# VHH binders against 5'-3' exonuclease (pol): the designs that were tried, part 17

Target 1, 302 residues: 5'-3' exonuclease (pol), of Buchnera aphidicola subsp. Baizongia pistaciae (q89ad1)
Amino acid sequence: MIIYKKNVNYLLIDGTSYLYRAYYAFLKFKNNFNKPCGAIYGMLNMLRSMLLKYPYSNIVVIFDSPQKTFRNELFIPYKKNRPKMPNDLKEQILPIHHIIKHIGIPIISIPHVEADDIIGTLATKLYKKKYFILISTNDKDLAQLVNIHIHVLIGTSNIVLDESKVKKKYGIIPKLIPDLLGLMGDNSDNIPGVPTVGKKTALILLKTFGSLENIYNNIEKIPKCLIKKAKTIYNNLHTYKKLAFLSQKLATIKTDINVNITTKKIKMLPPCTTEISNFFLHYKFYNWNKLLKQGLWLKNCK
Key: E = the ipSAE of ESMFold2; O = the ipSAE of OpenDDE; V2 = 0.75 times the mean of E and O plus 0.25 times the DockQ between their complexes.

## First folded at step 4 (VHH)

Design b47 (from s86 with E33H; framework vhh_6fv0_2; at its last look DockQ between E and O 0.01; V2 from the best seeds 0.00; counts 0 for: pae E 15.7 > 2, placed apart)
Fold by OpenDDE, look of step 5:
Structure b47 (fold): chain B 302 residues (1-302), chain A 124 residues (1-124)
Amino acid sequence: as target 1 above (302 residues)
Amino acid sequence: QVQLQESGGGLVQPGGSLRLSCAASGFTFSSYHMYWVRQAPEKGLEWVSTISSSGSTIYYKDSVKGRFTVSRDNAKNTLYLQMNSLKPEDAAQYYCARDTYYYDSSGEWYFDLRGQGTQVTVSS
């Protein structure tokens, strides 16, 4: 476990990732009305943890859009293997948004844009302004964004991915993660990659040639750099060239989404304790309400 | 074209009532949570009420609780705000907004889709 001690200017939270984690962690958690509220509780618990851990950081929560994105247009099977959001989770979305806003945390959700792309864009913009950004997510593919000023926190854990850790985990530098996924695919997102090219082969190729593009620029040299199934891999690379680049594109987080998001627009506001209390009472979070009244629930919040 | 259009504002005396309407077009209204917000002169945009897509979840600003009632008719793509016992401090431009894109900044609420608003004036 890595103890992360950095001055984090901005904490970008993958809200969708948090949401699903909370939902499954507290699946049996129901209020007195027998209504599912585990996602609400879990989300708040995680957010509170972050607020306490990073009291001087600007926190932003980013959520996915329920609408189709450009990736769906590019590749119809994209994320088709993922189940639809359960109804009992869907019903908890508005309460979560409501309470987060009253806590004073900015929320960003953009129609037809994935949270990852918003995060990527925002992180990039903040990076250019010389801020240090921490991205909190359970999606390790966001590691592609990692650099000297952008690190990835795995969920609410103390595991932080810097460039060194990304290299250790993936066997490659952050910027080549999309290339890696372009070759080997990503089952989680139903990104196909190149048939018969696995992680090991992909890493060998990327280490040898430096990029997906350069691999293809030197495709004739592939049989010399591979020991096993060289011919098969060569043929597949040749046959599925378009698919490889499509897969890379799908796996690449956008950093240039045209959104009017500025540092001025993502400032935390003072919490509305009245509305927070009303919310806690409504869901019978009495312990939290007690803490709130004592000034302990948001003790380290801006 | 995606749009929201408010109506029903006007001049009322203190203690009077108004019913605001918001007509939605260009999108699946029933799939979105809706907000009422208002802006008084020289004040920021403030939250008034929220209603879920199904209408099952509702929130009110404390200062309007018991006086204002939010509702929606998804079949008519219309959002409503019944305002009773109006007070001078309720005077503002009232807007309906869609819950798709929003953020907080400098004490204000921002939305990606908001109507042109309807003016509510409360004076004796």
Scores: ipSAE 0.439, ipTM 0.766, lowest interface PAE 1.2, mean pLDDT 90
Fold by ESMFold2-Fast, scan of step 4:
Structure b47 (fold): chain B 302 residues (1-302), chain A 124 residues (1-124)
Amino acid sequence: as target 1 above (302 residues)
Amino acid sequence: QVQLQESGGGLVQPGGSLRLSCAASGFTFSSYHMYWVRQAPEKGLEWVSTISSSGSTIYYKDSVKGRFTVSRDNAKNTLYLQMNSLKPEDAAQYYCARDTYYYDSSGEWYFDLRGQGTQVTVSS
């Protein structure tokens, strides 16, 4: 008996994270017309793995909006350093949405809203109703949502992050991850942080003062702390205070966005076996079609 | 104003043909994947066909495959559905719809934009 897997009521999948992982894992996969289908295959392989591993969970896939978000309006450079989606991945998105719908998995994408904020809001709403939620993602920033009913699964691996594992991995409790990023920044998202304040210094400050707000409430005590270059750090914290709080705000996942999504709307539907079969034949996934006809492709799926 | 307008429906005998058109306005039609969906009396919305923004990816519901052909003309902002060998079970209100990433758990497809529909009746 795997008690944890039986206790997961909702599995929230970071669909954009899965798309990029699938795309890069299966770059060489092409159909008879020499068109890429690797992301289609990889996405289905990852989703099938999750359906088989968590057969009692309602699975929901959440995707990013291509439109600019609240964070882009707040800070124009936010995520501008990230490359645009490859055209051959863009061509696979429609097929992926098509098959996910026929498998019976709800898809959510909201204009101007990042997948992380949708995930954060849904997980919080479900937690308040006493459900257990697992978030499947490769994005480290979602670890900030972890609590007694919300855990993070690293992609499709067997590694689940609860509060103690987040603290071991990041050196800080989940709720302080935005504060950590406010100090040290995040180059992958173009979040600036405070110049010269790295992870080690940020962790010492947060362990000493408890939060970004309390660091600034006690800023005059920093030159007396046992931190290398404490006077330089004090000067930079003072000079870049606005960037620190902006960076914290950019790193904070919203849990209060206005989503008119009910638990009924995010419940899985029975799979449409005929349309899944047609899809597999179209992309020449013959082995999966054989398993599907035998009732073995999604044997334990809800 | 962003809208979709269907036309081409009518009464046809079993085995007959109809060509449906959907005129799009107020948005960049060539940027959106499009759907044909239908609703028979007392039934929910049923997906019929999908066509990608470029027209290169096309899917059909199993029961219409080989009988229906979807196409689009991005220069004219128009979506088409050629329906051949029509059966009584094909009688429905036909809608064109713009792609959305929302799927209603009630089994009904949710769209941010769909037209008012065009009625297809199959009887002798």
Scores: ipSAE 0.361, ipTM 0.711, lowest interface PAE 3.0, mean pLDDT 84
Fold by ESMFold2, look of step 5:
Structure b47 (fold): chain B 302 residues (1-302), chain A 124 residues (1-124)
Amino acid sequence: as target 1 above (302 residues)
Amino acid sequence: QVQLQESGGGLVQPGGSLRLSCAASGFTFSSYHMYWVRQAPEKGLEWVSTISSSGSTIYYKDSVKGRFTVSRDNAKNTLYLQMNSLKPEDAAQYYCARDTYYYDSSGEWYFDLRGQGTQVTVSS
């Protein structure tokens, strides 16, 4: 056995999920002015880890917009169960944006567009240009984007999910994740699905018929299918057909957002070391400032 | 146990052709994407081609595009690489792989190589 190395060309970071992870991991962390700065520290810590792990990749951070999106128009309860952003986290966003830019990492946020759809669009465009893409996120739904050159890191796992690992983890191929959610719903995003259809039943139906569309094209075969409560499932599938396809639409990540995003616009810039040092001194990150001066916080190309 | 066996390498003149095979056993071949990689002397391993589990999606390294053709026969559990218009730069030990992984310390993708590979030599 010989180990081969292949560079990730683009690393797409779900900035909103990183922000929340950093905030809650360092909830008690405060600066010398007794103001919360744990999200700033945690965000920088995670981004530095990625910069060191992927020194030759173009890293891009993508943030959600607070404005309503097309999903809110389609289904008013969509994501309504999500808590509002804490005020002390809101206060840390602008400093976080400033330091990310000083490091040289491009930030993308588009009004009225979810980060998932920006990530989906970017990853698809880069994939069509034959690049290798890694997506780092807490959102399990991003696994639907996985293909032969688009892979995903979920949460704090060190295991990159390719197509076979997505199938092992979710029970279906990435392409069918929206179909799965169309049937079973998603309580975290308030996506309804079909009543009485849970994950086990949805997987059986998708394994048998291949897609949500094919399930409905063959709906008359379901009462004779070897699944528990086949009559109840048949009746609910029939009654809630529109809800199933609405749920699939809500769960489907867009890959065709009409935005002018080119490889030039997402290229990393050289870091502004003086501004990074000033930032570290302001927030009393003295150990990091020492590492920065020694060229050990960021890799210096010269 | 996952087994991969590469064959079909040899000596060829520039502009010549070779057909590499990768025989797979110990797993459901048709469920996995497959990769070709190569290693030249004193160089690192280099990705060459990727083919999806169904064979419907194929990618090539730019330098081999138009000259190499990857294919698979899922009924025979075999992966192929047809290599045409061979150049001295293509000389390498060629391997097939099923799995690719990332490790934190290296920050890079790697392939789990199970076979000995097959040598391709290009000389006039």
Scores: ipSAE 0.000, ipTM 0.223, lowest interface PAE 15.7, mean pLDDT 82
ESMFold2 (binder alone), look of step 5: mean pLDDT 86; pTM 0.861

Design b48 (from s86 with Y32F E33Y T100E; framework vhh_6fv0_2)
Fold by ESMFold2-Fast, scan of step 4:
Structure b48 (fold): chain B 302 residues (1-302), chain A 124 residues (1-124)
Amino acid sequence: as target 1 above (302 residues)
Amino acid sequence: QVQLQESGGGLVQPGGSLRLSCAASGFTFSSFYMYWVRQAPEKGLEWVSTISSSGSTIYYKDSVKGRFTVSRDNAKNTLYLQMNSLKPEDAAQYYCARDEYYYDSSGEWYFDLRGQGTQVTVSS
């Protein structure tokens, strides 16, 4: 059963987001050698679910680089609050990359570039060619990319977010999500925002003035739009103006990075069913191997 | 400068052995998965082996399993491929590669960094 009515030219998968979700979902899953393989199984299970549920022409998996990014150069504390990747997850990344490649799915990872910026740049290039893109991620910040040709699926909700649904869910249009985060910050990424300005206050300010820039162009009018705590909010906006614009810049996904990616390089390839079968037998995924032999594991493996 | 340099190729008789080495410089070798790939005359690039950043997870092309052994020394920034029981079908230019995870429509493997290669010839 296909529930999603629009055909997807490109499924862009936030691979790093999937990797962590798979790892924590299957922590106790082990192979015959008593080694953890939960992330391997979980990653394939999640990819298979996406490919069976959404009508697609192409799928691409994008991974983060472990190297320092431009955001770390702008703000040293950026994402420093996140724990290091567990060693047993690190050892599953190689098997995951190799099985995905043998399935015929392109993988993209670029040194010094975050997956979000690769996704943003690729989605923008593809939409300019009039392709329809669906992005699958756990990162709510990718909702800022949503437009007439780019839709986002966040987490396990199974609800595809178009521009209207983003506005309903976040209280603001996609292009203003960086401005929202510039004001309220984002604790998960260590983006500071403006002290005492939370989501409710930030939304009032953005609905009144339209953008972070226009808020500061009209800063003298702020006490008139907020009755309670207006003086404190005004003082903090003035004091922390540099942090607000820094926070906005850190929250803004780049759509213009220099990536030498062509549609030819990201096209799905025929699956190598022999290598997939060998992989499934090695990890004792016997039920999936049975489905693979029957041409029922994925449609591209027929 | 970011570079990979292969060595150890040569002429060998069928059933013989060769050890290939790859010296890495200009990047944090211990942070990358490394690959051995080969290209036979008038053929496309063919994946041979992969080794994880720590060296604990290894994959081989089916036709070389049991004959080839990949290993790495992160302290020396060096990748190795021990080739035993060499067959005429193994004759190729062998490349050390670091993966940027790109593919094209032809099914060829793409790497962001690849060495100049070392020639392996298997003949009488």
Scores: ipSAE 0.006, ipTM 0.304, lowest interface PAE 9.8, mean pLDDT 80

Design b49 (from s86 with S53Y; framework vhh_6fv0_2)
Fold by ESMFold2-Fast, scan of step 4:
Structure b49 (fold): chain B 302 residues (1-302), chain A 124 residues (1-124)
Amino acid sequence: as target 1 above (302 residues)
Amino acid sequence: QVQLQESGGGLVQPGGSLRLSCAASGFTFSSYEMYWVRQAPEKGLEWVSTISYSGSTIYYKDSVKGRFTVSRDNAKNTLYLQMNSLKPEDAAQYYCARDTYYYDSSGEWYFDLRGQGTQVTVSS
């Protein structure tokens, strides 16, 4: 199934992913007082690119909450290995929220909820209403949401992952990505998986039995499978069953979070040209201000 | 556990001044952007000012620019709003709030934590 640019109803932007990319891409950018503003510039540049490429889409930016999530309560080590946000980036967040609001783009961040779960829930609600959704992110975990109405765009690139491309890249269909991670774990998020079960073994098991649940329903057949060290794998699956299902739960993006967000509330608003102009002048974005005054900042130049 | 408590409201004459304080407890205050919002009689909740984690970036509602000053003391877990040259239209219940970002088609911001508020009355 192909979603063309003209058919994208909603473009859901992984705001946290964009923030880090903008920050690291423009570390040298500073204002007149030697204060970092690279994330501000980079974020605006990326958002402008998306607005120009998808002019008929409702664009929504979703950010992570700094508060503890249900995954941290379920498993204390979850994401404890992740570095904290740099202070230089933290100070750019408020200017970024300010300008995004005045461009007319909805921002969503919910206390105690990860951006991935907001994106998953919102995308699921929207496709049930027959909308086509594109999720812009560099986060591999969001590939599990891919279906006939939901596709993933790799950042601001031209690479779009549909169901067939996800299967080619990960060796498994989107819906089974949490099951794969339940078996092999994910070191980047401290998701443990089952000891000695790597990606190759996990893929063989999922190809043979179809799901984590079916693997355990057929666990006595494991020693007879064409897997190296089948008896060792059987013993570890049996011993670490609880850990496998915990790992699957940690890897599963929630699509049923209570988000009281209607399509009306995530609709773009007209831009506040005066505040955008003031912002551009403050940060010395004079070329963008010139285009804005001509009504061309969010339109292709001729 | 998690709480915001405002104080410093009262009755003042037009042109007068008031200093509002907001004491935060139960969370890492220095990790959050903070907001002052107000609700005037017969009106919805209005955003007044926002201050960044360190206090170095501040935004104001146009009608209060030059008259109000937001500041914070992260060591004391306290947010402040210095209000000068008060006008009758500034009369409202004032709340401090902690960030979350959800706005409807009206352009209003929504907050995950808000205090009980402190009443500001401008008499005439």
Scores: ipSAE 0.238, ipTM 0.623, lowest interface PAE 4.5, mean pLDDT 83

Design b53 (from s86 with S53G S56G T57S I58T; framework vhh_6fv0_2)
Fold by ESMFold2-Fast, scan of step 4:
Order: sequence, then structure tokens, then C-alpha cells
Structure b53 (fold): chain B 302 residues (1-302), chain A 124 residues (1-124)
Amino acid sequence: as target 1 above (302 residues)
Amino acid sequence: QVQLQESGGGLVQPGGSLRLSCAASGFTFSSYEMYWVRQAPEKGLEWVSTISGSGGSTYYKDSVKGRFTVSRDNAKNTLYLQMNSLKPEDAAQYYCARDTYYYDSSGEWYFDLRGQGTQVTVSS
């Protein structure tokens, strides 16, 4: 473990990833007015666990923009296969933002920008200043950002992906994950890739030639590297070259967006205990309110 | 230091037109996405439009789409908002803003505003 818990300077939370997990984990939770509050409870439970596990880190929550991104302009079908946000979840978003703000956690969302690109840009800027960054997410695509100062925590679990664990899990180094997805596609985001090229074939090509660009620079040598279905794969690589590079571009997390992010703007503020208490009482989180009044809501007690 | 200076506001009748300008200094203008935001009396800031650094991509609030056009002149470090078919609900103090990272829980965007804005009044 290159980065230990007390050495993590910034914990960047994929807020949209947390939101959906909280919603599905606590789907049956309702307040005394029979209104859904499971995402609110689940989000707070997940954030509380992170505050307790990383008490010395500056925690920042990043959310997706509701507006179309540059990827939607580049490829209209991008993420169109994903279901619409449930109304029960949508109704909980504003309360969640309200409570996060009163806990003192900075929230970042930029019009027309995906959370992934904000996370990538912020982590890269902080890395260049020699800070240690942990990204908490269930999104596999963020593993492409992993280096000696940037690690990925799988959700709220104890599983941390460093460069060696990314290589073991994906079969390729972090920097080549966009190239892998350029070849094999990503059905979850409607990224097409190259027809008939799966993960196994894509890994053989990338291990042999090193990058998507070098694969196409050496296209004539490809049949020698493939044992099964070589002719079909070769023909499809030729036919769908533009689609491969489009897919790579769609899969590449931007680390260079023009955002005026300073360390001052992403610093945690003291919690507003009065507003947190009012929130807990409104949603009938009585046990948490009792702990809050005792000064124990964010402190471990044996 | 970033400076933004809005101008071009005034009084128009419903259905009228105005062109707002924003003069930028203290940063590499062409490298930044720019925003137009507005604030009506006793209301919060409301996002109106976004334009990419190159000017190649533009986005609009649904209620102004087809009536407003954002543009920029990177050689002059100037941002524009052409407003046509103005409605009473468009009356507000208009501000230009450089790209920001902050979203408020109330659904309002918090922008790094440097200028005083320019007032748009729509009345018959």
C-alpha cells in the first residue's frame, strides 16, 4: 500500500455513483409521510463511513451535470441506453445536496461536464502538486487515472486499486484502458468499439503493439498475432477504424478541462450542527440526532 | 487578476432586442468557457447560456433557446449575448462569468462574478 489512510490528502467521491448505490440499497426506506428517503439515508451512511475512515482527508463530492456533455455532441447515442433517473431518486437530490453542504463537504458540479472529467482534472492537478488522492467510485473507467499518487477505492469498501491491482484486474496498465475500450467497446455507456473484438483479442493486440495508434500503424502484421478468427477481426479493424478512435475518445477521461479549482475552494468547512440536527429531525433519523447532540455522530466510540 | 465588464443593457418593450457585451481581461480568454447568468429582483442567480473557448459549442436554458444567441470574439476578448423577442420574464441583471466548478443545493449555480452586471428591463 503506497498510500495509507492517514496519508490521503484528498478523497474525491463519485457522488453520482454513490447516489444510485444508496437508492438501490435502501429502496424500501420511507419517512412518516410515506415518502421515499432511502437515497438520503444511504448517501449519509456512506459519507459518514468515509468521514470516519479518512478523518484527516479533505473530502469532496463530485456530481454529474444534468446538461448534455461534449461526448453527447461527439456521439449522440452515448449513454442513451441508460434508464432515466427514477422520480423517487430525483426528489431526494436537493435534500442530499443541502445536508452535504451543512456537513461542510464541498460539492462540485460543472454545466455540461461529467463527474469523471471533473475528478480526472482535479486529481491530475493535485497529483502535480505531489498530494495523495483517493477516488471513491464504483465506476471501472476511473481506474485509467491510477498512478503512484492516485488510487481508486471501490465504493465504500476496503478494496483499493493501485497500479499493480489495475494491471491484474484489467490485464493492462491504467493509461491503456481507453485504448482497450476503443477496441472492445463498453455496452454500459453505449461505446461501440470494433465489432467481433472482445477483451481477449484487444489485450493481445495492445500487449503486442502497445497502443491503438500503433495497432493501426502495424495493421498488416495483425493476422500473425491472432490464432482464432484472424481474417474477420482484421477486416473489422480495417472497416471500423474511425469507430475505434471515436470509442477511444469517448472512453478517455479528460484531465485538462478549464476549471478554476483551487485548494481553498475544495477545503472542508466546519459542520453546521444546528442545520444537521434540523435535517435529522425532519427525516426522523432520531438515533443519528442523539449521536450528533452527544458529539459522537462523526466519532468512533468503543 | 480576472476582470469582467458587462454592458449593453437597457429598457425595451416586449418583443424587442438587445445585445449585451462582456469585456474580459487578466486571463487567456480563448482558453475558458464563458457563461451568461442572470438575477431577477429578489431571486437567485439563473444560468442562461454557455459557450466553449473556441465558440464552436453553445448551450442555452430551454426558455431562451431560439431567442438568444451567445457568441465571442477571442481577438477582442469580448463575449456577446444577442437577445431577441424579449419577454417580461427576461428582465434581470445580466452577468458574464468565467467557467466555475460550483453547484448550489438550491439548484442555483455559484459563479465567479467579477463585474457589476448590466440591467435589462422589459416593459411596455
Scores: ipSAE 0.000, ipTM 0.151, lowest interface PAE 12.4, mean pLDDT 80

Design b54 (from s86 with S53Y S56G T57S I58T; framework vhh_6fv0_2)
Fold by ESMFold2-Fast, scan of step 4:
Structure b54 (fold): chain B 302 residues (1-302), chain A 124 residues (1-124)
Amino acid sequence: as target 1 above (302 residues)
Amino acid sequence: QVQLQESGGGLVQPGGSLRLSCAASGFTFSSYEMYWVRQAPEKGLEWVSTISYSGGSTYYKDSVKGRFTVSRDNAKNTLYLQMNSLKPEDAAQYYCARDTYYYDSSGEWYFDLRGQGTQVTVSS
């Protein structure tokens, strides 16, 4: 079912995804006014866009923890190929938290927990209460959470991924995306997968057997269903079985973390226009301050 | 043990100064944003100040800006609050608190660890 803008109860924002986009976007434009506060400006620009597009939604921003997560304990190389956060971005995080709070948007970040797992747990909790949830992210892995009440918005774009669009894009239903990555791996996160098993082979196996577990329950039937490289694939599935299940576990977003958050605690509050104005003046966002004083920066400024 | 211990409170006359300290132990102090919060008699907890992991970014309640200065020494696992030009309205129990990485838009700050507090009395 399509979740229309008017029917979105909660908009969960992948804050870490937004931070990196904002930071690198303004570095690229070399604007001296925006460069020392590029992530702050970019983050506010994107959040303002979402507030204007989804005026009836409760918006929540979720950030990654800087500490190692359970995935790093399971597999030391996990995401070690990712660059560490630049120091000038780190120093913008506290200002960003401060302004988001005064706009009236709840923020969530939990030590040792990835934003994806917080988003997955919160979306699942809200889905069970029959709310409609939109997840705004540029991270493809969050597509695994998509169901009848949970959709993914690509960043701040107009492109919304429902179950049908996820199946078209990935060749598999959302709940099997971790199984797909368990087989083929994911180089961007250092998830190894099974050697010589690529996307095409993984999709054939999943379409034939239904899950990673069921592939291994029927492993003797694999040479009969594969036309190319059947013996090599069969041998590697046997040899790297533990690696396949480790890769699946690394790719699986947790939906059961201990998040002591009630619907009351994630409800938006009226903005504090005085604090927002002080913030805009400090960072020289003069045009936004002018709009704010005219009641035109946010439609929810009452 | 994971704990925070405040000190430096006391009795001061209006216009006086006090320096509060908070000793942190049992966790990686430099990994957390830290708060100073206070509670006056018959009032709720009130946010006073926040400091970033490095100490490079600080935020203050409007009524204490220019009078209070928060700082930290990560090598000594210690947080400080320098309070100048104290007013009767500043009289409260002051607590050091560790960031839970959860911020409520209600204007409440959530923390998973706080100390026992140190009392600040401003009396003529």
Scores: ipSAE 0.005, ipTM 0.323, lowest interface PAE 11.2, mean pLDDT 81

Design b56 (from s86 with S53Y S56E; framework vhh_6fv0_2)
Fold by ESMFold2-Fast, scan of step 4:
Structure b56 (fold): chain B 302 residues (1-302), chain A 124 residues (1-124)
Amino acid sequence: as target 1 above (302 residues)
Amino acid sequence: QVQLQESGGGLVQPGGSLRLSCAASGFTFSSYEMYWVRQAPEKGLEWVSTISYSGETIYYKDSVKGRFTVSRDNAKNTLYLQMNSLKPEDAAQYYCARDTYYYDSSGEWYFDLRGQGTQVTVSS
């Protein structure tokens, strides 16, 4: 059990991250009609785990929009290297949304907005109201949101990243993660960074000068003889300055999305036991249906 | 440009049938889950049915199960609701809607796009 579970006011679930993890974990699972249902099972299993571990938290699931975002407009190659969603997974999305809604968990998806930006905006708004927020995700980029009241839970594990653990794991404080990615890039999202500047060089520069902006304000102070390939690095920082700041902007999670989401709208509702039972019987989740009838499946959720 | 337009509503006797259509334009219809929702006078918006982007998965409100059938034609960008054995309680303005997955904890259904609706009246 997580030691601070009782102090978590809001648990923000990276729904898209959970969806892909559930899909790949249970590829062989099929329903009565010989159709894939592994993502349904896996997603529900992961959400049940969170409901049981954090029974006093308001749980919210956030999903990506299928629509293009402002990052795609800023940089056309952004995320174009990512494969499209498998059709087998796509067919399981509606059943997953259906069951989540009947469990009473709020779902948020905003047209043209990535889940990360919704999570960042919500966490920031809740933090300003002095709530404690836990973000459950396998996406390392959300570590940039970590502060005194915002922590990251690695998926459904027991590993919670506070500011000190982010610094130990990534070599830099959370607020400088976009600066790190501005320098080194991120191949998984097609964020280019500065040529020849890798993680090691980027960390040395950020630890010395403090930020991407301060690196450029002090670029003439980079000691040419003290860093391997310092002249090449210096030349590339000058040549690719616009690309470095573009890469930083692409890597920065927005915390200011214009969304009229109130704390009242993100409270959990009482579960619809009848619809949950119907769902379990349809997919032959008989053990879960037995637990549901005994009042044990959704144990102490609000 | 981005719009949903319902049609097919009208007056029918109890036990009668109607087929509603919803024409989608200005977006990739085949990429979205679609909803039928209804609103009776003096009542809130009520969910009726949901259909997956491919049409393989469909959910219905308990009170319409066995009487209503949702289908879609992605080549024609059109959503359908076949309504059989209509009851007076089914009388409402019917809307098609595109699901944004925004579930408000007030218990209301929220959509990023909804049509202007088509009126269904059930009386003898």
Scores: ipSAE 0.192, ipTM 0.579, lowest interface PAE 5.0, mean pLDDT 83

